# VHH binders against q9y6x5: the designs that were tried, part 333

Target 1, 379 residues: q9y6x5
Amino acid sequence: LPPKLLLVSFDGFRADYLKNYEFPHLQNFIKEGVLVEHVKNVFITKTFPNHYSIVTGLYEESHGIVANSMYDAVTKKHFSDSNDKDPFWWNEAVPIWVTNQLQENRSSAAAMWPGTDVPIHDTISSYFMNYNSSVSFEERLNNITMWLNNSNPPVTFATLYWEEPDASGHKYGPEDKENMSRVLKKIDDLIGDLVQRLKMLGLWENLNVIITSDHGMTQCSQDRLINLDSCIDHSYYTLIDLSPVAAILPKINRTEVYNKLKNCSPHMNVYLKEDIPNRFYYQHNDRIQPIILVADEGWTIVLNESSQKLGDHGYDNSLPSMHPFLAAHGPAFHKGYKHSTINIVDIYPMMCHILGLKPHPNNGTFGHTKCLLVDQWCI
Key: E = the ipSAE of ESMFold2; O = the ipSAE of OpenDDE; V2 = 0.75 times the mean of E and O plus 0.25 times the DockQ between their complexes.

## First folded at step 14 (VHH)

Design wf36 (framework vhh_5j56_2)
Fold by ESMFold2-Fast, scan of step 14:
Structure wf36 (fold): chain B 379 residues (1-379), chain A 127 residues (1-127)
Amino acid sequence: as target 1 above (379 residues)
Amino acid sequence: QVQLVESGGGLVQPGGSLRLSCVASGFTFSGSDFYAIGWFRQAPGKEREGLSDISGSDEGFTSYSDSVKGRFTISRDNAKNTVYLQMNSLKPEDTAVYYCAAGEYIRGSDHWTYDYWGQGTQVTVSS
């Protein structure tokens, strides 16, 4: 039978939650599998960009999903939640489910992973659910396991997405131990349900399962606000994205807008597009705006109003608070192995290897993940 | 088509109690982790303040602002699609118009959006 892989994302699962809270079900999963303690994500550290980087192995400037809110200067199109199903936004890369379906006449299945309800290069996931936040984890799990067990051609790649702990991280902040412990316990119970369901269906021993996330979370405060209206009048620019990375499209001379912004707050960095640090790999795409503002960790950019956010992400990808983890179990993976760090773009070539697929050109390095795999020599 | 209707406001003396009710229609509140109903207040000349919310999840996760924690209790009756705010040990500083609002979370939004609001109910705490 061909190798099978289930890729699970719990949005906003900060790596150090594993050290600060109890996860009995996840620890049982890891005991007979592998744990990567930190995954260094791509900049900006946002949901749509990082979920697409996981399945393409590309930096955001290369795959084209550069933010959760975007403007394309060439076509003059706007990306938002209401426009996220336009293939235009997703067509700058080939995600793994498309490769899976085209190379080996295999099926893919998806429950809510960003991009899976969009035809990309005229190919949509063989089985999918249109995004709807009201659909329970149990219903998503039921559909995924049914498709893994009862498909022709066989489903060999499946994805499962859940919005927690991101939703609660924003509402309560990651330092709210009482609320976060309750949310994280529920997630651990959902992991227990997932493992139990796979065991009951006879899938567990022969299925590769990856549990990961797109980013972490940091604490915000009403005491850490940057009021953009104190820096510059609204008539000088169009705002494409606000916080913590503001994307500024000037209505006047770019240098004049830059000069109004550059010394406004000690808690944000102001970059002309060509001056964005090379280490971000966030420059070479028409959807990256002429001026980018990057707030310091825990600072929120606002327009004349207080922010209700107690937690946020999108910050510098070098910050440990922005890093998720990766855990995996299955025939491809060692048992009881811990690894310190990989790059989020490394996940794609590893998954291609497990599935026997030829990866599209990508920014990942297979060597970074070889110690996780039983069929590879480590060092 | 989502509508929220508040009741239970009025005049009360310091140290007294009131129970506010919020009846939701046009959606099913219970069973979704990414729906919440929250209570907010606004006194004249002040910003709107979030007080408490309750999730639509089976666990009914609750939150409270520091100003009301220990004095106010949020609860729900899923069969009636109603959320309550029990307000105890009321102080003159609690005088405000109280609003209920329906919130939801969508992947990539990075915040809970409270797009549907009740008309408000006046609470006055004075002698």
Scores: ipSAE 0.790, ipTM 0.903, lowest interface PAE 0.7, mean pLDDT 92

Design wf37 (framework vhh_5j56_2)
Fold by ESMFold2-Fast, scan of step 14:
Structure wf37 (fold): chain B 379 residues (1-379), chain A 127 residues (1-127)
Amino acid sequence: as target 1 above (379 residues)
Amino acid sequence: QVQLVESGGGLVQPGGSLRLSCVASGFTFSGSDFYAIGWFRQAPGKEREGLSDISGSGEGFTSYSDSVKGRFTISRDNAKNTVYLQMNSLKPEDTAVYYCAAGEYIRGSDHWTYDYWGQGTQVTVSS
């Protein structure tokens, strides 16, 4: 029987939540599997970019999903919630479900993972759900497990996405212990439901399961605002994305806009595109704007208004607050093994190895994840 | 279509209490983890201010602005599809029109968006 993999994302699950709260169901999962304590994500540390990096193994400048709000300078198209299904935005890379369907006589299934409801290179996930936030975790899980058990050709790669703890992280902030405790307990209970459902269906012992996330969360405050209107007049630029990474498209000479912004706040860095730090791997794409503003951790860029947001992400990917974790269980993985850190782009070549797929060229390093796998030599 | 109807406003003396109600139609509060009901207020000549919200399924999760924390309590009755704002220790600066609004979270939005609003209910705190 071909190997099978279920990839689960809980959006915005900051790695250090594991140390500050109790997760009895996740702890039982890890006891018989593996834990990577920190996953270093890609810049910018946002939902769509990092979810696409997990399934392509590419930096954002290479896969083309460079933000949750984008403008393409060549085609003059805008990316937003109302047009995120245009394949144009997703076709600079080949995600693993496409590779799974094209290289092997196998199917893919998806419950709400970003990109899975879009035909990419004329290939859409064999089974998928159109994105709808109103669909419960239980309904997403029921569909995924039905497809894993009842498909021909067999579903060998499946994805499951849940918007928490990101939604509550933004609303309450990660320092709200009362509300975050309740949210994280609910997530742990959902992990318990997931494991119980897989056991009841006879899938648990033969299915590889990865539980991970795209980014973390940091505390924001009304005391940490950068008012962009105090820096520059609206007539000089078009705003493509605002906070905490502002994407600026100049309406006048780029150098003039840069000079108006460069010394405006001690709590943001202002970069011309060619001056963006190489370590970000955020430079070589037409969707990256001529000027990028990067706010310091916990600072929010605003347009002469308050922000109700108490938590945010998108900040420098070297910040531990931006890092998620990875836990995994199944026949491919060791039992009771703990690893310190991997890069988020390393997940893709590991998943290709588990499924027996030839990876497309990518920025991950298989050697970084080999100690997690039973069929690999670690020492 | 989502509809929200506020009630319970009126005139009260400083130090007094009022309970506002918000009845929703077109959705159920326990129906989605990513729906919220929030309370907002706007006094003449001031910006609209967020006060409190309740979100999630089951019992829900609550938040409060610093200006009302410890004085106001949000709660909901899922069977009645109603959200309440219990306002205690009222001050003259609490005088405003109070609105309830329905909010939603979607992946990648990085914030909760409140697109559906009630008509508002007047609260006046004066001697």
Scores: ipSAE 0.730, ipTM 0.874, lowest interface PAE 0.8, mean pLDDT 92

Design wf38 (framework vhh_5j56_2; at its last fold request DockQ between E and O 0.88; V2 from the best seeds 0.87)
Fold by ESMFold2-Fast, scan of step 14:
Structure wf38 (fold): chain B 379 residues (1-379), chain A 127 residues (1-127)
Amino acid sequence: as target 1 above (379 residues)
Amino acid sequence: QVQLVESGGGLVQPGGSLRLSCVASGFTFSGSDFYAIGWFRQAPGKEREGLSDISGSSESFTSYSDSVKGRFTISRDNAKNTVYLQMNSLKPEDTAVYYCAAGEYIRGSDHWTYDYWGQGTQVTVSS
């Protein structure tokens, strides 16, 4: 029987929430599995880019999902969270579910992981749910477990996505202990439900389960706003993405737009595309705009308005507040092992190894995850 | 298809109380963890201000702006598909048109979007 893997994402689950709140169900999962305390995500630290990096092992400039809002100057196409189903945007990489379906007689299943409801290189997940935020966690779990237990060819790779704690992190901010404690307790209870469901269906002992996230969350404030309209008139540029990383497409000369922006705020870095720091791996893609603005942690870029947002992400990926964690359990993983940090791009080659798949060329390093795995010699 | 109807506004003296109601049709408040009903206000010549919201499918989650925290309380009756804003210790600066709005969160949006708005109800705090 081929090995099986369920990859679960709780969007916006900041790594240090694990130290500040109680997670009895998650702690029981970790006790008999592994924990990576910090996962260094890719820049920009946003939902669509990082979810695609997890399943491709590539930096954003290589896989092409470079933001949650994108514009391609060659084709004149626009991407957004509500207009994300054009395969054009996803075709610069091959995600693991496509490889899983093509290398052997195997199926994939998906409950709302970004990209899984899109045909990519003419291949869509064998079983999938179209994205709809109104579908409960329980319904997503019911479909995934049904497909894991009742599919031919067998489902060997499955994904499950949940929008919390990102939704509440944005609304309340991560420092709202009252609301965040209740949200995180609910997530822990969902983890308990997931484990119990897998046990009741006889899946638990033979299934590898990874619980992770795409990014963290930082506190924002009405006192930390950068008004872009005070820097430059909107007639000089088209705004492709706003905050905390603004993507600017000049309507006039690029140097003129850059000169109007470069000294506008001490809490924002302004980069010509070729001057974006190499450590971001955020330069070599046509979807990255000619000028990028990067706000300092906790600062929000606005257009002559207040922001209702009390939490945000998208900031520099070196910031611990932007880092998620990774927990895993199953026959491939050690029991009771803690690891300090991996890169988010390392998850892909590890998953390929677990599933017996040949990985596509990627930016991950298998050696970084060896100590998590029972079939590897950790030196 | 989604409709929101506000009621309960009126004239009240400083220090008084009012309870606003918002009735929804075309969706169920408790139908999703990612549905919210928010209360907003706008006085002439001022920006629209968010005051409070309530979300959650079974367990409710509430928030309040600093300007109304401790004076206003949001609640809901899921059986009646109605959200209430109890306003206590009203001040002249609370004078505004009050709106309820239905909001939703979707992956990657990075904010709750309020796309459906009621017509508003006038609250006047004056002697």
Scores: ipSAE 0.819, ipTM 0.911, lowest interface PAE 0.6, mean pLDDT 93
Fold by ESMFold2, fold request of step 16:
Structure wf38 (fold): chain B 379 residues (1-379), chain A 127 residues (1-127)
Amino acid sequence: as target 1 above (379 residues)
Amino acid sequence: QVQLVESGGGLVQPGGSLRLSCVASGFTFSGSDFYAIGWFRQAPGKEREGLSDISGSSESFTSYSDSVKGRFTISRDNAKNTVYLQMNSLKPEDTAVYYCAAGEYIRGSDHWTYDYWGQGTQVTVSS
């Protein structure tokens, strides 16, 4: 029987929530499987880029989804969280569900994972839901399990996405223990429902399940604002993305714009594209603008002085607050094993291995995940 | 079409109470985890201020601004598709037009967006 994999993301699930809050259902899931305590994600630590990095194994500069807001100067196209369906943006890489469903006797299913309702290289997930935030977790799960159980050719790879705890993390901030504990309890209950549903349908023993996230969340406040308007007039640039990594397309001489910005705040690093630190792997794509501004953790770049932002992400990917976790259970995985860290791009070659797929060229290292897998020697 | 209609405003003495109602139509609020209804106010010459919101989730997650926390309570009645703002211990500085608004969270937006607004209801706190 071909191996099957369900990949689940709870958006904005910061790794240390696991130690700071109670997760009886998730802890039972981990006890019967594996945990990676910290996943080092890709810069910028935003939703669309990191979800695409998971399924392509590529840095953002290589897969072309470099932010949640992008602009292409040649085609004049804009990408945003509400304008994300043009295949133009996604076609610089081949996500795993495309590779999977092009194999004989295989199909792919998706419930809301970024990009799965887009025909990438003229190929859309075999079964999918159009993105709609009003669709409940129960309905997403019911569709996914129906497709896993009842499809010909069989669904061997499925994705499931949920917007929490990201939505609440932005609203309350990760330090609001009272509100975040209620949100995270709900998420643990949803994980319990997921496991129970899989058991009731007879899927649990032969389905590999990965539960992970794209990034964490850091606390913001009205006391940590960088007012861009106080440093530079709007007429000198086009703003492609604002915070915490601003993308600046100069309208005047680039060096003049850089010089106006470089001393704007001690809590913001200003980079010419060629000077972006190599460790970010965030330089070699035309969608990365000539100047980026990178706020320090917990600082918000604004155009006016007021802000009610309480939680955010997108910061330097070396920050522990930006790191999610990964847990997994199924026939491919050890039971009761904890691993300290992997890179988020390592998830792709691991998934390809589990599914018996030949990975496309990528930035992941299969050796980093070998200790999670029963068929590998841990080195 | 999403529609929001506020009611319950009026004149009240300092220290008094009012309950505002926001009747929503044109969408299913109850059970919608990523929808919220919020209350805002705008005093003459001031920017609109967010006061409180309540999510459509079964858990009814709420938030409150510091300016009203402890004095105002948001609640909902799913059978009537209505959200209430109970305002206690009213002060003259609470005088404003009060609006309800419907908000939504979309993956990757990084914030809740309130795009649908009621007409507003006047609250005046004076003797």
Scores: ipSAE 0.809, ipTM 0.913, lowest interface PAE 0.9, mean pLDDT 94
Fold by OpenDDE, fold request of step 16:
Structure wf38 (fold): chain B 379 residues (1-379), chain A 127 residues (1-127)
Amino acid sequence: as target 1 above (379 residues)
Amino acid sequence: QVQLVESGGGLVQPGGSLRLSCVASGFTFSGSDFYAIGWFRQAPGKEREGLSDISGSSESFTSYSDSVKGRFTISRDNAKNTVYLQMNSLKPEDTAVYYCAAGEYIRGSDHWTYDYWGQGTQVTVSS
C-alpha cells in the first residue's frame, strides 16, 4: 500500500507555547514520534504565503503568494482573504497535493488548507472543503478521516487546517496567559480528538501525521505604533498591505515616496524592492511592490484608524516569536526524537520522500530532516 | 438577513446599573468558534470604541477593554440568541450610544471583523 500522509496546521501556533503551556495530548503525540522545536518560516511570516511554502518547498518570491493581500499591476487583480479563489495567484507553483493526485491510484483531500479549494494547474483536490470559518474542527476532521479511510482511489495525502490559536492570538495577544491557556488547552483537546479518531478508524499505525503551523505571534501594544499619515500624504501612494510589512505602490515618483518614508520611524525599515535583504528571499516577484516597510517586532504600522489587535505576525522570519513547531508521527518517523530547527521549506522534500513523489524544484533541503526519518541515516 | 437589535438603554444615576441586550438573528452564533458578538459605544464627538466581546465557542471566550473591565460583564443566552452587557458602577463618562455587532474571524484576515451592527441604544448617566 502506498504511504499516507496527513498534514495538519494550527494557524499561529508559536513554537514556545510548547514550553510555556501544557499539552498532554500533543506531548503524547510527540513522545511516540518526533518534534522539531523551531521551524524557521518564510518572509513575510503570514498565513497564505507560509502555508503555500510548506506544500511547495518554495520561498514566497518563487511560489508567488507573497502576502495575504496582493496586487498585480498588469492585470489589476487583487488577492485577499475574501478574494483568494483565482488560480492566477496560485499557478506560479505546483503544490504537493496536485503532484500526489496526478500519480496513479492516488488522490488528495483537503479541509480548508489555503489554496486547496482552487484549481491549480487545472487540478483540484479530489476531495476538498470550501473555506468556511463556521465549519467546526470536528466536521473538518470527520471529512478528512472519512476520505482517508474510504476513498477510491485512496487518499494518500490530506491536509487539515484550523484557524486557532491565530484568531485568539490576535485578539488577546500571546502574553495573555489566562485566555491563551484556555485557547491552547482547546487546541490540545482537538489534537486528542484527532488521535482518537485515527485510532478508532485503524489509521493510527499506518498513517503519517504532521502537526505544524505557519507562524507564531508577537505581542503588540498601543504604545508601539507607527503612523504613516504623519510621514506621507495618502494621496502619494496606494497601500496594498499594511502591518507589520506594508506594501507601498507609489502614485508619484518612487524616490520621493521612499524619501518621505525612510525616516518615518526608528522602528521600521524601509526598502526599495531591489534593496530588500537577500536573506528574506523576497525580491524576485512582480507581485512584490516597489517599496516595503518592515516594522520591528511588536510594532504596528497604522493609519489614522485605531487597531484593537493585541497580537500580530508577519515580522522578520528570523525572530523566534514568528517560528512555529513541527511534530510528526507514523511509520516514516522515529519515536522520541527531538530536533532543534529546520526551515519551513524543508517540509516539502520530506513529504515528497515519505510519499514517494518526485519533488518539483524547491528551496528545501532534504538533509535537514533525515534525522526524523527511520529510513535515513542521521549523522 | 443578519440583524442585531439592542435594548435596555436609558437614564441612570451615577453608580447605577443597566443591562443591555442584543438579540441576534440570521446566523448561528453559538457553537461557532470564529463568531463573536461585541459591544461598542460612541459618545458625541468621540470615536467608536470596543468594550467587550464574547465568542460563540463552547468556552465562551470574552474580552474587555480597560475602560470597562471590572464594571461590565458580557454574557450570552444561547436559547435566545441574545448577548447581554451588564453595566455596573456607571459613570457620566459612560454616556454614549451603545452598539452590538457580529464579528467573524476569517483565515488570512488577521483580525476580527464586525460587519453587522445594531441600531444602537442610548445610555445616559447623569445626576
Scores: ipSAE 0.925, ipTM 0.960, lowest interface PAE 0.4, mean pLDDT 96
ESMFold2, look of step 15: ipSAE 0.799; ipTM 0.906
ESMFold2 (binder alone), look of step 15: mean pLDDT 79; pTM 0.807
OpenDDE, look of step 15: ipSAE 0.863; ipTM 0.939
ESMFold2, fold request of step 16: ipSAE 0.750, 0.765; ipTM 0.888, 0.891
ESMFold2 (binder alone), fold request of step 16: mean pLDDT 80, 79, 79; pTM 0.811, 0.810, 0.813
OpenDDE, fold request of step 16: ipSAE 0.922, 0.924; ipTM 0.959, 0.960

Design wf39 (framework vhh_5j56_2)
Fold by ESMFold2-Fast, scan of step 14:
Structure wf39 (fold): chain B 379 residues (1-379), chain A 127 residues (1-127)
Amino acid sequence: as target 1 above (379 residues)
Amino acid sequence: QVQLVESGGGLVQPGGSLRLSCVASGFTFSGSDFYAIGWFRQAPGKEREGLSDISGSSEGWTSYSDSVKGRFTISRDNAKNTVYLQMNSLKPEDTAVYYCAAGEYIRGSDHWTYDYWGQGTQVTVSS
């Protein structure tokens, strides 16, 4: 029987939540598996970019999903919402479910992971659910487990996505202990349900399960706003993305727009595309705009209005508040092993190794994840 | 199509109480973690202010702005597809048009979006 892997994402699960809240089900999972305390995600620290980096092992400039809102300067196309199914946006990389289906006679299954309802290089996940936020975690889990047990060719790679704790992180802010506690307890209960379902169906002992996330969350405030309208008039530019990384497409000379922005706020950095710090790996793509504004942690860029958002992400990927964790359990993984940090792009070559797939060229380093795996020596 | 209808507004003296109702049709908000009904208000010359919401999840999680905590209570009746806002200890500063709105969270949106709004119901707190 070929190895099987279930990749689970709880959107916006900040690594430090594990230290500040109780997770009895997740702790039982970790006790018999592995924990990576921090996963250093890619810049910008947003949902679509980081979910695609997990499954491609590529920086955003390389896989082409550079933000949740995008404009392509060459084709003049707009990526307008999280349900945009134009393959154009996704075709700069080959995600693992496509590799899984094309290299071996295997199937993939997906419950709501970004990109899985899109044909990428003419290949769509063998089994998938069209994105619908109203579908419960239980229904997503029921479909995934059905497909893992009842498919030919066999499903060897499956994904499951859940929008919490991101939704509540935005609404309440990560420092709202009362509201975040109830959300995180529910997530822990869902993890308990996941493990119980896999055990009941006879899948648990032979399935590799990864639980991870795309980014963290930081506290925002009405007292930490950057009013972009006080910096520059709307007639001078087209706004492609707003906060906390603003993507500016000039309607006039780029230098004139830059000069209007560069000293507007002490709480944001303004970069011409060629001056974006190399450490971000966020420069070499036509979907990265000529001017990028990067707000300081906890600051929100607005257009002459207040923000009701109490939590946000998208900030500098060096910030611990932006980091998720990774926990894993299964025959490929050590038991009771704790690791400090990996890069989010390292997950892809690790998953390819577990599944016996040849990875496409990628920015991950397999050596960074070797210590998690029973078939590898940790030096 | 989605429609929200508010009722229960009116004139009340300071310290009085009102219960607003919001009847939803064309959709069911209960049963989804990523659906909510929120109550908002807008006084003349002021920005629209969020007051409270209730989740469509099985738990029916509630939240309140600091201006109304302890005075207002949101609740739902799933069988009637209705959300209530019980307003106690009303103050002249609570005078506004009150709106209910249907909110949704979708992956990658980075905020809860309130695309469907009722027509509003006037609440006036004065002698």
Scores: ipSAE 0.807, ipTM 0.902, lowest interface PAE 0.6, mean pLDDT 92

Design wf4 (framework vhh_5j56_2)
Fold by ESMFold2-Fast, scan of step 14:
Structure wf4 (fold): chain B 379 residues (1-379), chain A 127 residues (1-127)
Amino acid sequence: as target 1 above (379 residues)
Amino acid sequence: QVQLVESGGGLVQPGGSLRLSCVASGFTFSGSDFYAIGWFRQAPGKEREGLSDINGSSEGFTSYSDSVKGRFTISRDNAKNTVYLQMNSLKPEDTAVYYCAAGEYIRGSDHWTYDYWGQGTQVTVSS
C-alpha cells in the first residue's frame, strides 16, 4: 500500500493561539503525534506566497508568487488572486501534487489549496474543487475523504484549505479574546470532525495528516496608520500592492520617488529592490517592484482614508506574531514529540520523503524535520 | 442578482427604540462562514460608518462598532433570509440613513468586501 498524506491548512493560525486558548481536539491529535511550536514562514507573510512555499519548498523570489497582488514588468501582466487562473504566475515552480502525479502512478486531490485549480506545467490535481468561499468545511472534507478512499490510481497526496481564523483575525483582531475564542473553538471542533470522519472511514491508522498554516496575525489600530498621500503624489508612481508591504512602480526617476518616500514615516522602511535585506530572500524576481515599503508590526499603509481591519499580516517574517505552527499524526510520525521551530520551506522535502518522491531543487533542509519521523535518526 | 431591501426606519424620540429589517434575495448567506450581512449608516456630509454584521455560519458570528456596542443588537432569521438590527437607547447623533449590505471574505483578500447595497432607510431621532 503506498503511503498517503493529507495536508490541512487553517489560514492565519498564529502559533501562540495554542498557548492562550483551549484546543481539546487538537491536543488529542498532538498527544499521539508531533507538534512544531513555531514555523518560520517566508517574506512576505501573505496567503498565496506562503501556501505555495509549503508545497514547493522555495522562497517567493524563486517560485514567483511574490505577493497576493503582483505585476510582471517583463510581460506587463497583472495578478488578481481571486480570478487569475493563468498558469504563467505558477509555472516558476513545480508543486508537490504535480511531482506526485508525474513520478509515480498516483493521483492527487485538492479542496481549495491555492494553485490546485490551475494547470501547472500542463498538470492539474487529479481531483480538485474550484475555489468557492461558500463551500462548507464539511463539503470540502467529504470530497477529500471520498477521493482518498475511492480512486485508481490511488490518491496519495491530498490538500484541504479553510479560510479561518484569517477572516476573523482581520475583522476582530487577535487581541479580541471574546470573539477569537469562539472562532478558535469552532476550528477545534472542525479538527475533531476531521479525525472522527477519518476514523469512521478506516483511514486514520494508515494516513499521515499534517495540520499547519501559512502565517499568523497581529493587532492593527486607527492610531497606527501611515498615509502615503501625505508624502508623495500618486501621479509619480503606480501602486501594485499597498499594505503592510507596498510595491511601488515609479512613473518618473526611481531615485526621485525613493527620496520622496524614504523619510515619509518613522514606522516604515523604504527599500530600493537591490537594498532589500538578504535575510528576506526577496529580491531576484521580475515581479518584485523597484521600490518596496515595509511597515512596522501593527502599522497599516493607507491612501488618505481610514482602515477598518483590526488584524493584519504580511509583516517581517522574523516576528513571532507572523509564525504559524505545524502538528502531524500518522505512521511516519513519532508520538508525543514536541519540536521548537522549523522553516516553512522545510515542509516540502519532509513531505517528499514521506511519499517516496524525489524532491525538485528547493530551499528546505530535510535535517530540520528528521526528528519528527520514525524512520530517521534524530541523533 | 443580489437585492437587499431595508424597512423599519422612521422618527423616534431620544431614548426610544427601532427595529430595522433587511430582506436578501439572490444571496443565500445561511450555511456560509464567509458571507455576511452588515448594517451601515451615513449622515449628510459624512462618510459611511460600519455598525454591525452577522455571518452565515450556524453560530452566526457577530461584530459591532464601539459607537453602538451594548445599544444595538444584530440577529437573523435564516428561513426568511432576513437580518434585523434592534436599536435601543437612540440618541440624536444616531440620525442617519441606514443601509444593509451583503459582504464576502475571499482567500487572500485580507478584508471583508461589501459589494451589494440596499437603497437605505431613514432613521431620525428627534423630539
Scores: ipSAE 0.854, ipTM 0.927, lowest interface PAE 0.5, mean pLDDT 93

